# Designs tried in a protein design chat: VH-VL binders against q9lss7. Part 11

Target 1, 226 residues: q9lss7
Amino acid sequence: MGNTSDDDKILSYEDVVLRRSDLDILNGPIFLNDRVIEFYLSFLSTVHSSTTISLIPPSIAFWISNCPDTEYLKDFMKPLNLRDKDLLILPVNDNSNVEVAEGGLHWSLLVYYKEANTFVHHDSYMGVNRWSAKQLFKAVSPFVSNGDASYKECTDTPQQKNGYDCGVFLLATARVICEWFSSGGMKNRDELWFANVKETVPDLVNHLREEILALIKKLMSESVSK

## First folded at step 1 (VH-VL)

Design m6 (framework fv_maftivimab)
Fold by ESMFold2-Fast, scan of step 1:
Structure m6 (fold): chain C 226 residues (1-226), chain A 124 residues (1-124), chain B 106 residues (1-106)
Amino acid sequence: as target 1 above (226 residues)
Amino acid sequence: EVQLVESGGGLVQPGGSLRLSCAASGFTFSSYAMNWVRQAPGKGLEWVSTISGSGGSTYYADSVKGRFTISRDNSKNTLYLQMNSLRAEDTAVYYCAKDLRYGSGSYRDAFDIWGQGTMVTVSS
Amino acid sequence: DIQMTQSPSSLSASVGDRVTITCRASQSISRYLNWYQQKPGKAPKLLIYAASSLQSGVPSRFSGSGSGTDFTLTISSLQPEDFATYYCQQSYSTPTFGQGTRLEIK
């Protein structure tokens, strides 16, 4: 069994409850778990509070990708109002086994941008999640584009230099894309976010764990003081 | 059919340099990440370095960072390890090892195919 | 780095025995654990990856289980060729190996 102290709840933020062990994850050279990914995506959603941006939690993206029943998927998707969204941020995990809570081995990012009617996959480790991303694309596409959206890999997306930062690259890339969108998107240069990602993500990744850790500690202190 | 053959090991003095090679055959070399794993005499296994299939990403154990450089030549199906500033504690059998999966659906850092190993001895 | 500790460091067993080897991680590693077999003078052989996935060509008497910090490798009916040293290895972070468990004839 795990250490009970590491399981202590330390922060409730929106729909995510972080535990002490999540701080250890951020301090260490280790894979980010579903809770840290969901927490930061939720935070970005709060910062970029546009009604036309949707940042999908990992558990929701997983269920969309692995739903065995087409009719059940339609019912599940309807309340998400994806046709009203201009930008979708979707975490991709290679876990395909619905019975295993901790089955996934790699994180990557799938992004849908309505104006270009295109899904773009950003994978910081040699395209490891290409088929998982395509599976999620196929499941989501009918609910945004009626099946006519294009799919592309970002072949020159920043690459991780270790075996454990895939989640950090997911979050850094998601942040840069949200910032790009909130600053006017294609209206700025008539270009997608690729240059912004290439320019900003490599440096951001070096500090993002520390930034998220500091953010969590700040939110914890605000909860105690109020 | 699938083979990894290491070469270049030998006796070197502390502070010296040595270059290891690993010749691969029987699989699409450029599609797989490659690794160096070492084992000191009578001791356990220690991961040393990994290089991605394209050669665009490299990773190193803290004990060898700044001293060792992993590289590959996909046109020759060959993996290399350049070892500089060698120390007595670098004495080990060095194994070349292939990651289990490639492309989409890859599981990194599970080593399914290994070479025979090449002995590096650092002694004065 | 994540430290991997194996138990026992060595054990003696007879052909036909059920053998269990344990591996403990210093922190949760989900299911990012691999098992290897190494015979004297030879390279290691991958037996199990992702905690419980049997590598192609490995006999079904080998099985792995566990998640988080505690993992086990089981050999259901020991064969003569199974006497070897067994290593666990985590792939959750920078790869680290356990110290090894030596399985010897009784």
Scores: ipSAE 0.006, ipTM 0.481, lowest interface PAE 12.9, mean pLDDT 85

Design m7 (framework fv_maftivimab)
Fold by ESMFold2-Fast, scan of step 1:
Structure m7 (fold): chain C 226 residues (1-226), chain A 123 residues (1-123), chain B 106 residues (1-106)
Amino acid sequence: as target 1 above (226 residues)
Amino acid sequence: EVQLVESGGGLVQPGGSLRLSCAASGFTFSSYAMNWVRQAPGKGLEWVSTISGSGGSTYYADSVKGRFTISRDNSKNTLYLQMNSLRAEDTAVYYCARDRGIYTSRGYAFDIWGQGTMVTVSS
Amino acid sequence: DIQMTQSPSSLSASVGDRVTITCRASQSISRYLNWYQQKPGKAPKLLIYAASSLQSGVPSRFSGSGSGTDFTLTISSLQPEDFATYYCQQSYSTPTFGQGTRLEIK
């Protein structure tokens, strides 16, 4: 009885169904799960819906990285229309076990920017997800340009100092990059979004859990009025 | 209700091996990260290892890395700690502990503990 | 590795007293600190997580406060069952515990 109440559906937003247990995750200093990551990326997608930004759900990124067959991957990728996008946001997880979707303990962010033809990896615990990010880069690269895209680590990306905020850093960094792109940025884009991430993310991570909680409660209230 | 029960402790010679088990009941075992925490006689608590809910990720204290292996069998609701190359300083009560975080979480707040099992490494 | 230091190492008190135990981190850990109670021969029990959040089932006389490097556990009116050893633990990085504070009856 009590266990069914703990995992009751609380909000349906786009393709994401949040459960009561997801609120416990946001209330504490706890590793963010796939649902919370997917929910906030989906929310950012809605906010930036008038742009050429694509934010990929964790389950789709996981599938792309672990697809068993090259031809099947090609057929899977076609309907995603990635070549029509100027900015691609991809969550990276260290789970490589195809039989267990809810594995891994570390989140990081891979970003593709078409104008620079470059993938940039933001890892708040440097080095941990380098292999996983490179695997996702190799899998996605042929479908966004002619396979000639470059890969870079953002060596001065903000670093976490605990064992559970990697998902929060992923979401904060993704938000700042989307805002940078949507604002048109500075006329001189030689520095990409790096200065904005360095300036904004450290402060944002201190209150992002509270912001997401408030957002979920607001959406729950709005759903009552249908 | 929610319960963790350790077994497998005992006396072992330096350089020997021992495997600890922790039987879980009363909750969805696969949804929680699990931990081993030890306490030497008359001393404080020391975290040893954690494993994600799926078993896909493992983490170890520097003092045991390369010698101990944490694993789980979610079909049997059981957590394991394989202890190799045991040393006198590994003598401690070993506790199985559930991470308060849910699913793959490793929030490192230990809300449910077993009774502990004593491991003595002595010649 | 983050070092946790508790003060005092031991304390004698009477039922009804207000007791405060302190914990200091070697670097800032924000609010990522937990408090545990351990009675002789028993496993530890989680009292407080995230510096100030009371674990379900724990009496309201227990409270936690602090952020950064300095934290306190307070028992507002000590009861007979509260005589135990108390441990702080940081969850900011790989977990480390304080050395413990033994609370004894006077």
Scores: ipSAE 0.005, ipTM 0.434, lowest interface PAE 14.7, mean pLDDT 84

Design m8 (framework fv_maftivimab)
Fold by ESMFold2-Fast, scan of step 1:
Structure m8 (fold): chain C 226 residues (1-226), chain A 121 residues (1-121), chain B 106 residues (1-106)
Amino acid sequence: as target 1 above (226 residues)
Amino acid sequence: EVQLVESGGGLVQPGGSLRLSCAASGFTFSSYAMNWVRQAPGKGLEWVSTISGSGGSTYYADSVKGRFTISRDNSKNTLYLQMNSLRAEDTAVYYCAKSGYKLRYDAFDIWGQGTMVTVSS
Amino acid sequence: DIQMTQSPSSLSASVGDRVTITCRASQSISRYLNWYQQKPGKAPKLLIYAASSLQSGVPSRFSGSGSGTDFTLTISSLQPEDFATYYCQQSYSTPTFGQGTRLEIK
């Protein structure tokens, strides 16, 4: 049990610094932390960099949802230029205690699609994050181009079978939705990405941990050794 | 105040069917997953089934899969368990239990008083 | 399924005693461990969630600890109303309960 080596920085990618302990999280049946989620959302942002997709880091989404002052929130939101985005990907965490960062144990996904003027919540564990998702929806809604946005639960979204894969389902669902948007797929308000999520996510979650781990190792090997 | 009240239990012959109901009050029913947990006479607790808040996802213990169906009517704040092809080993007190949306680790925070199901041999 | 094993199966104690009940998981369950109290003829009552968090309304003499595979429920000063059966339950995957520990008057 090495405590110092587990905190060693192993990869700097965009605004994310991964540590050696993050590899152990990915290699095991363990709840994904904020760093792993932020890393993969950042990677998806890079892959889809030519699009109007905005993928919000977990820490930013948490702050938006728990901001103590409406004027402070307005000042914080303005430079994010959310009104210029056609698709927003927002991680949801059940932590409501502003004094304890990363205190929550459940991840889910909130997605805003401008063309449909709708927020859709994808929760892989029986709708547990519905309240947290609605809080984030209410906080973000005034800052998108359509202030009268609708909120919907994706009631048939793929469900996890264990207590630790909620973050994996978040990332898999986010990836499928970004691919749907970027591929110029069916941008119909009636169908959205629901069929793609239902068809692709159940299989993807079986190997996404391995894919992300392999990606990190590849990026590490492409860096200078010191 | 928050409460769960079960009904529908009784005596049934092997191979028969029963439908259990659980009436919920005092909380926003549609926001929480609901569960059935059973306890055979003198034995421990056994999880039977879970249904998501919207009703879109259902889960079953291997011992009841294919025979039991969990459902809910959010407009009536009522949870159901349809039990078919009943066996002697299904004899138990059946509890309705709420998953803890307010609790971070999905503990069963509110329980009904249970309803007895007896399957005679 | 994850198997949950409690020890002891039965325990006799006196009012005022410190009582410790243990629960072991067949694999790591992180902090996804809950403790329940069940009195004869009654439904179970949640005492502890997330391995160590005290449920609202539960007396402070109850505490939980542990992570991974080994968990403990402690009653610091046993009261007459505490004689009951105690169950641990994991919520890491498909829910499973321990076999129960019966706490009896000595």
Scores: ipSAE 0.005, ipTM 0.444, lowest interface PAE 14.9, mean pLDDT 84

Design m9 (framework fv_maftivimab)
Fold by ESMFold2-Fast, scan of step 1:
Structure m9 (fold): chain C 226 residues (1-226), chain A 121 residues (1-121), chain B 106 residues (1-106)
Amino acid sequence: as target 1 above (226 residues)
Amino acid sequence: EVQLVESGGGLVQPGGSLRLSCAASGFTFSSYAMNWVRQAPGKGLEWVSTISGSGGSTYYADSVKGRFTISRDNSKNTLYLQMNSLRAEDTAVYYCARHGYSYRLGAFDIWGQGTMVTVSS
Amino acid sequence: DIQMTQSPSSLSASVGDRVTITCRASQSISRYLNWYQQKPGKAPKLLIYAASSLQSGVPSRFSGSGSGTDFTLTISSLQPEDFATYYCQQSYSTPTFGQGTRLEIK
């Protein structure tokens, strides 16, 4: 029996319900959980709602990657209408246990860009999630292309210098890529968003926990009911 | 303030069983992967097992697979190691250690004082 | 499993000396190397993580360097409390420790 205040619901935002313990995660040198990742991706989805960007929740990405039934996966994927999207943002987790959604120890980011017909993997600890990212790529590729999509590691993506900020790097990189797409900046160039990520993410990760925490507190103050 | 306290060690005969406990305090226990690391008398350190924060993923050294089971009770802030089919070579001080960083960076940043397990007739 | 080999196995030094301990991995482990200090009868203490990052509260005379297969722990000016056994540990795959380097007073 733990302190019940850590389980208190503090904010309902779209399809995610944050708890008080999630604030402790953001305040500390602690791995980001599925709820914090989902919350911020959902927030980015709202900011970019007028675009053809789809930001996939961690639970959905996990399910896609680990579904053993090909027919069930096809039925699940069809209503997501991924072929209508120009940019897909997919969180990658190294958890493969289908009984536990919030397992695993490392986060990374997989991005699909329709114009280039390419999946790009951004891993802030180079090589750690390569297998998991390739599994997700293989599972998603038939639903966005005719099986001819390319897979690429971003070899110069910003690297974490500690063991707990992988989720922060995922969110920072996702935000920069969404902003790049929405601005129309550097589209149809072979370098894609790589320069933007390289220039912006290293500074952004130093402040992103604080920024997300402030956002949650603001949304809590605007809420009349939880 | 942040501390780990092991218990459950003792003398056991070969083939016997023993359960170790590790009580955690001063941090959000469920947010960290936890480890058991052992050290035989006069020897070096050997990693035994890791469990993820949620308990959904477990990992074991080849020398203990099928005999030892790591588990946790996040409501009680307690880590466990169930040791079955004990052998003389399992004699060691067993340390509870927090996984301060991701699995691939596996830095054990907080350690308990250890509990001695002796397997002997 | 990845084998970790430390050199030397033991070393004698005097207070004020610069001490260097090396660790070699049997295959590339990138930056996934940690250093620990253990005094007799005590639990190990984390000194360095991710090859070169100093753990909070550890004196600045300790430093780590290296990447790939070859790693070094350096104590720039040895103090009496530094006489201990030092272990490297890789976390690139299933965790493995080096055999330890015993640092003794000369």
Scores: ipSAE 0.006, ipTM 0.495, lowest interface PAE 9.6, mean pLDDT 85

Design p1 (framework fv_spartalizumab)
Fold by ESMFold2-Fast, scan of step 1:
Structure p1 (fold): chain C 226 residues (1-226), chain A 118 residues (1-118), chain B 113 residues (1-113)
Amino acid sequence: as target 1 above (226 residues)
Amino acid sequence: EVQLVQSGAEVKKPGESLRISCKGSGYSFTSYWMHWVRQATGQGLEWMGNIYPGDSDTNFDEKFKNRVTITADKSTSTAYMELSSLRSEDTAVYYCARSYGTGLMDVWGQGTTVTVSS
Amino acid sequence: EIVLTQSPATLSLSPGERATLSCKSSQSVLYSSNNKNYLTWYQQKPGQAPRLLIYWASTRESGVPSRFSGSGSGTDFTFTISSLEAEDAATYYCQQYYSTPPTFGQGTKVEIK
């Protein structure tokens, strides 16, 4: 029940505290939880180290999309300084129950790119999260644009072949987009990151669980030595 | 309306330097590449280089790399192209053109005629 | 660098006739990941700057008359004017933006008899 080894804290990284049960999730063919998603997005944030990229934690994206009070939302959004960001990475979850923050059955990715003034949705399971992504878009749009931002689906985004890898596709796609942005973004070619995602994500998802697991173990060993 | 307005015609002697301006209006100057393309009389179009005004990143064709300098002033929405060590074969009309991404040029300046002769 | 070769050098046609212009690339300008051809067509009238007509090999720029069209993929591209009008007398250039430096074909001059 209480204080089992599955609840043991194994790594503190930025604002994320991972537990032993999170390693089991990465080892198994299991749906990724909020903590693993948040951890890797936080890691990508430190790798790219740009003040103009913001990778929003799942709990924050959930609150934004499901906030019942417009005044609370406005106050909450102000310190995020979203108008100073050129790229926003936003995890989307189909959980609509505000009492169950770690609920939901499907992960997808919403990305805002300021230069194109466009939100793009990447959903690895037949666009199932389209409605949830549009709700998040509507909630965020007033804080990054004057209400004139476009929304589009990436209709040929890589598709998962199982019922549990949606979070892996979210993270793989987010990583590719961050790498695209850090390499010059739109100024390299007359298009967004779609070709990079299509080229790289299908291969990356085959080993990303193992790569994240190895990263956590490396950080744990570095933490012990300090 | 998006416009690119270039500086006036130049007459130069061999060995001198050329400086042409291109002022953008009606769009976000820092969000588009600015290209420089020249055309000798009766000849085709030749790309010289470009600049992304948002961070001053530049690219040049190898033929011009040691003679061309491209700069941009964000405060005046103006790009500049300087070509040094002028030769008679530099006689051409010089155009600026904007693109989203690095090569699709949708709006062009009116051109600047440059004559290099003794 | 990618070399673009246009043919013919000159076309002399009467109003109402169809003009067909060719542009061949020394290497493919098709990006397989997005299935787009990085090729444009410009019109240049004497004393004027080039005007963009077609991008992505076949997409017509806003305001460009429907008689202008582009087709082709990879290395072989065609620009067509379905029914020539007097104002179409110009030199037409293809250009690639697949790789740096952007390069232009040498142009095809369209003359109206």
Scores: ipSAE 0.000, ipTM 0.416, lowest interface PAE 16.7, mean pLDDT 85

Design p10 (framework fv_spartalizumab)
Fold by ESMFold2-Fast, scan of step 1:
Structure p10 (fold): chain C 226 residues (1-226), chain A 122 residues (1-122), chain B 113 residues (1-113)
Amino acid sequence: as target 1 above (226 residues)
Amino acid sequence: EVQLVQSGAEVKKPGESLRISCKGSGYSFTSYWIHWVRQATGQGLEWMGIIYPGDSDTNFDEKFKNRVTITADKSTSTAYMELSSLRSEDTAVYYCARGLTYKGSYRGMDVWGQGTTVTVSS
Amino acid sequence: EIVLTQSPATLSLSPGERATLSCKSSQSVLYSSNNKNYLAWYQQKPGQAPRLLIYWASTRESGVPSRFSGSGSGTDFTFTISSLEAEDAATYYCQQYYSTPPTFGQGTKVEIK
């Protein structure tokens, strides 16, 4: 836009509207907010649009876990065609208070893989989101499988060393898993994506903030915004 | 163009049943929800129920659950609403409307049928 | 069930004037996690089906003129027509889609003198 205010809208991409303050979050060693997480998951959805991958926005995942109206949730879930998806990417946040917009202190990732009928939780800080991940698993499970889906923790998933990069680890892990699925090779093995995550994520997290910031600036320059 | 076309006006007696059709064209019929909304003369809009044509999943307002049936035929891209045990207070214009769902979010009803006038009288 | 109350019942104005319509919800329709208000506005002319104008409280539907705008959050919402035209004579309804069943306000009738 032409305004420099922190609250100004700078980019409209799919269902997410980014603000100038989101650039400062990416530039700094600061906890990623819902908008940045949603933006990058939406970008990955576009990159992998020819696949049966579904990447769920943070607001949708939170709604699923905390929706007080289960009938509305059922209607909301149907158009996502989750039973037709082979890979489901779900962000997990420890915020359970629906009155607080940006509550919560920790991001993690829940992944469903249809071929294994398994949900896998990736938590970059010692599994502290395990309870929240299990709540989301219980809420989503009826919409993805008619059999008993299993749940497991990826106990050796890459770990953060600071208090603010959990969202970066979520996005890096999601990207690696999507690339693993789209490549096709590993789908024929029982190892899932675990080796790819362990080998690629630790290096990727060192550059991902800069990559996302550059992507946003590129999209802003290409936009015919008013 | 995207459009919904409804069946013609009906005149019914109390106790009879009503069946209205709603044919979609110009879009993927199985990818959108179809809402049913009615409006009595000079009054506001009242939501009745909804169907997802892709798998025929339905939901209803509690007031209508005992009398309303909504179905969809994918081969003809047509949704149907049947209302049984008609009363004089069921006299209204009945609309079908396409539900906007975009990445799991409802954005309102963007395409509406022309409406079907139903009169229930002795 | 969420109840929407609209005011005024009727608004009579001349072309070029600003119309301001209110919609009050019995419960918040703001979903705090995505910061979206699950509130839409529709225009209905006599003998016609409703037409979607605004969704997410303030987003204009494609093809809707810029003179129509929505604002507000939580329980209090406003719909504004900045410069009224003769073709804007209609009843305007707010609708929530936060909770099932979706519900509509009773409508505000806008008359052009």
Scores: ipSAE 0.000, ipTM 0.444, lowest interface PAE 15.3, mean pLDDT 84

Design p11 (framework fv_spartalizumab)
Fold by ESMFold2-Fast, scan of step 1:
Structure p11 (fold): chain C 226 residues (1-226), chain A 121 residues (1-121), chain B 113 residues (1-113)
Amino acid sequence: as target 1 above (226 residues)
Amino acid sequence: EVQLVQSGAEVKKPGESLRISCKGSGYSFTSYWIHWVRQATGQGLEWMGIIYPGDSDTNFDEKFKNRVTITADKSTSTAYMELSSLRSEDTAVYYCARVDYSRLGYGMDVWGQGTTVTVSS
Amino acid sequence: EIVLTQSPATLSLSPGERATLSCKSSQSVLYSSNNKNYLAWYQQKPGQAPRLLIYWASTRESGVPSRFSGSGSGTDFTFTISSLEAEDAATYYCQQYYSTPPTFGQGTKVEIK
């Protein structure tokens, strides 16, 4: 028999390697881990394979926010050419411990929209990740703006009422915003994507776990067939 | 005891500016949103804006956006609402109110006593 | 913005009677993901600040007497005082917090005969 542990690699998608235990996370009322978040953001990046939308992996967002050397951060950020991007999707985690990269208790979403020169924070449990989001904003802002980018909390973003769906809200909100941008949402500049998020995210959250699980199984079967 | 205490009554002339204070005590001031709501004589309640004192993030009703400024001073646990270019229709009682967002959403559980503002020539 | 319409404008009742107040929303304030209605009810007595009585459409705030209750979902909400006391003479406001700006109904004045 082969290895049947929860650490078995089940799918390699772009730079993400999913394990069998990640399927169990999607099946349950369980907090989403870094790998599931990274996988779906990577999938959205493929769907919207435009050079003007950048979806940052959780590990990269964590590194940016916690980099101990400001000159090294500058060298790291410059080649990413973030000034060429019109929309940045950044996952936020409350983990501040450099020694435990995949820690933390809460996920939220930080979005930069170049047209408005504004960072918007979407937190499905309002206020929990405010400090972490502000730190990420401060670290990223010099590389996308002329030092005058605004920061805004989305005060009426859809709210979770359980202890485990924050990652699902992050992914649902990221997907809606990417779809808004790709559909030419320029006319919503004053309201940005807020109406779309408010209207669509609550319903999407109810089935997104099942949708991602189905996507992973489909990709696994396609890998075997090829 | 959790409480919000507002500054005293104001009498203003049209064109002047108003500044009302709201001092929080008995709770972590920087952890709760503070709303500003007004009530004109014989009228209902009208939301003006909100501030998160921890980082001074604000949002406003579009009707007031060009005239209202909301600020917070963490060292004194005090929020301020400034309204410029006063008109007679700005005559109202102005309230600050606390929100425990995780428990109530934008439901307002603790209110200041109100500040009566009269704008007349 | 979401518009809340309250009815009736005034209720004049005797002590011990049931008061039933309506609040109708121009849009649903039900968030399907958590099945919560983002609606609150406030009591305001003359010369006083509003007092929160009900949140999430039907959850009673701490210290609020059991005679006060809220019900309804989506766009239609009811606030009930099961047995009116003299001290309940006040104006009652509904408030939505589903979307910004938070908006209030115009109020229902409850008078005790």
Scores: ipSAE 0.000, ipTM 0.425, lowest interface PAE 17.4, mean pLDDT 84

Design p12 (framework fv_spartalizumab)
Fold by ESMFold2-Fast, scan of step 1:
Structure p12 (fold): chain C 226 residues (1-226), chain A 121 residues (1-121), chain B 113 residues (1-113)
Amino acid sequence: as target 1 above (226 residues)
Amino acid sequence: EVQLVQSGAEVKKPGESLRISCKGSGYSFTSYWIHWVRQATGQGLEWMGIIYPGDSDTNFDEKFKNRVTITADKSTSTAYMELSSLRSEDTAVYYCARYGSESLYYGMDVWGQGTTVTVSS
Amino acid sequence: EIVLTQSPATLSLSPGERATLSCKSSQSVLYSSNNKNYLAWYQQKPGQAPRLLIYWASTRESGVPSRFSGSGSGTDFTFTISSLEAEDAATYYCQQYYSTPPTFGQGTKVEIK
């Protein structure tokens, strides 16, 4: 728990308001929080704004997975216009009960690609989020397909070597997949992004915290111009 | 400034129809759901229905399904609620309120000022 | 439909006193998968539309003074105003968003002497 200065707003970017404590998270060897994940997904959305990519905020993904009433879920999903999207990037978190989670939080990535009508799960820690990813898949599938979408695990996706970089792997993998899609996607009609992820993500994760921190500081300096 | 502005007070006789407008400004009208809620004098709030202006998708409380019609006009950023076969128990203040995906709670964050409707002979 | 029952109907207190309001649900609004209560509290002042104060039973909406708080779980909920101020004179409503249609309690009127 931080003091009032840790709660100071430092940057407003799109729909995300970052706070001083979020810089400490990026500087430290600790889990990325919802705000940092949402911020970078929003940044990727801006970079790929001319595409049919939708990058879903963690809070929205959480709501989708945990909505108890199918009518509320339907009403909530309507404004997202997911049927107009060719690629969906969905963060997965196993922290459905914040009150009981003391440090066992885990981030992973669920991706829907319309051309293949397939959801692919990327989990950098031995697939421990498989159940959470499948629940999100089941909740989202009726809103992007006729309910006939496939689900698969990327079993050879890059693996983390520590207990806190799962969010970094989520963001690195999402970035590579967005770049793959923007570069023409499944151009040869027979390969998804798996080779690109395996080649690029292991190196990217070594520098991504520093890249995001530098990006935030750059945007903070530019926000004075408003 | 985000606002919802409703049409003025109405006095109706039993059996007549009511039509209230709700004009949105200062935001993307087609991107937010519009709820309709009523409140009888000194009584609680009662949900009537909802519309998504982007494609006119609607849902209603069972109590009102046969009497209520909700529509939206994208060109004027205005939602309409029509209630037919008015009865004295329809005397109430009628509110429109927006709800969108940015509100991750079932929160109605921006409300119209309300339209007072009196149904009497 | 889920029925919400509020008590008391009216509460008359002096400035600086603590107000405690109750809301009881006919069925649980606690979703076990996320351990969240789908319960909100609204303030309505005379001649005005309702204003959202609390969501998830205990989380304050942005801009809402810290003297307002919510607690409870499942079927029994409490809304508290510590140290009442003159501007707190209003009717307070609980609302569930666990199941469609959304429903409201009948309200508790808080009067300042």
Scores: ipSAE 0.006, ipTM 0.472, lowest interface PAE 12.6, mean pLDDT 84

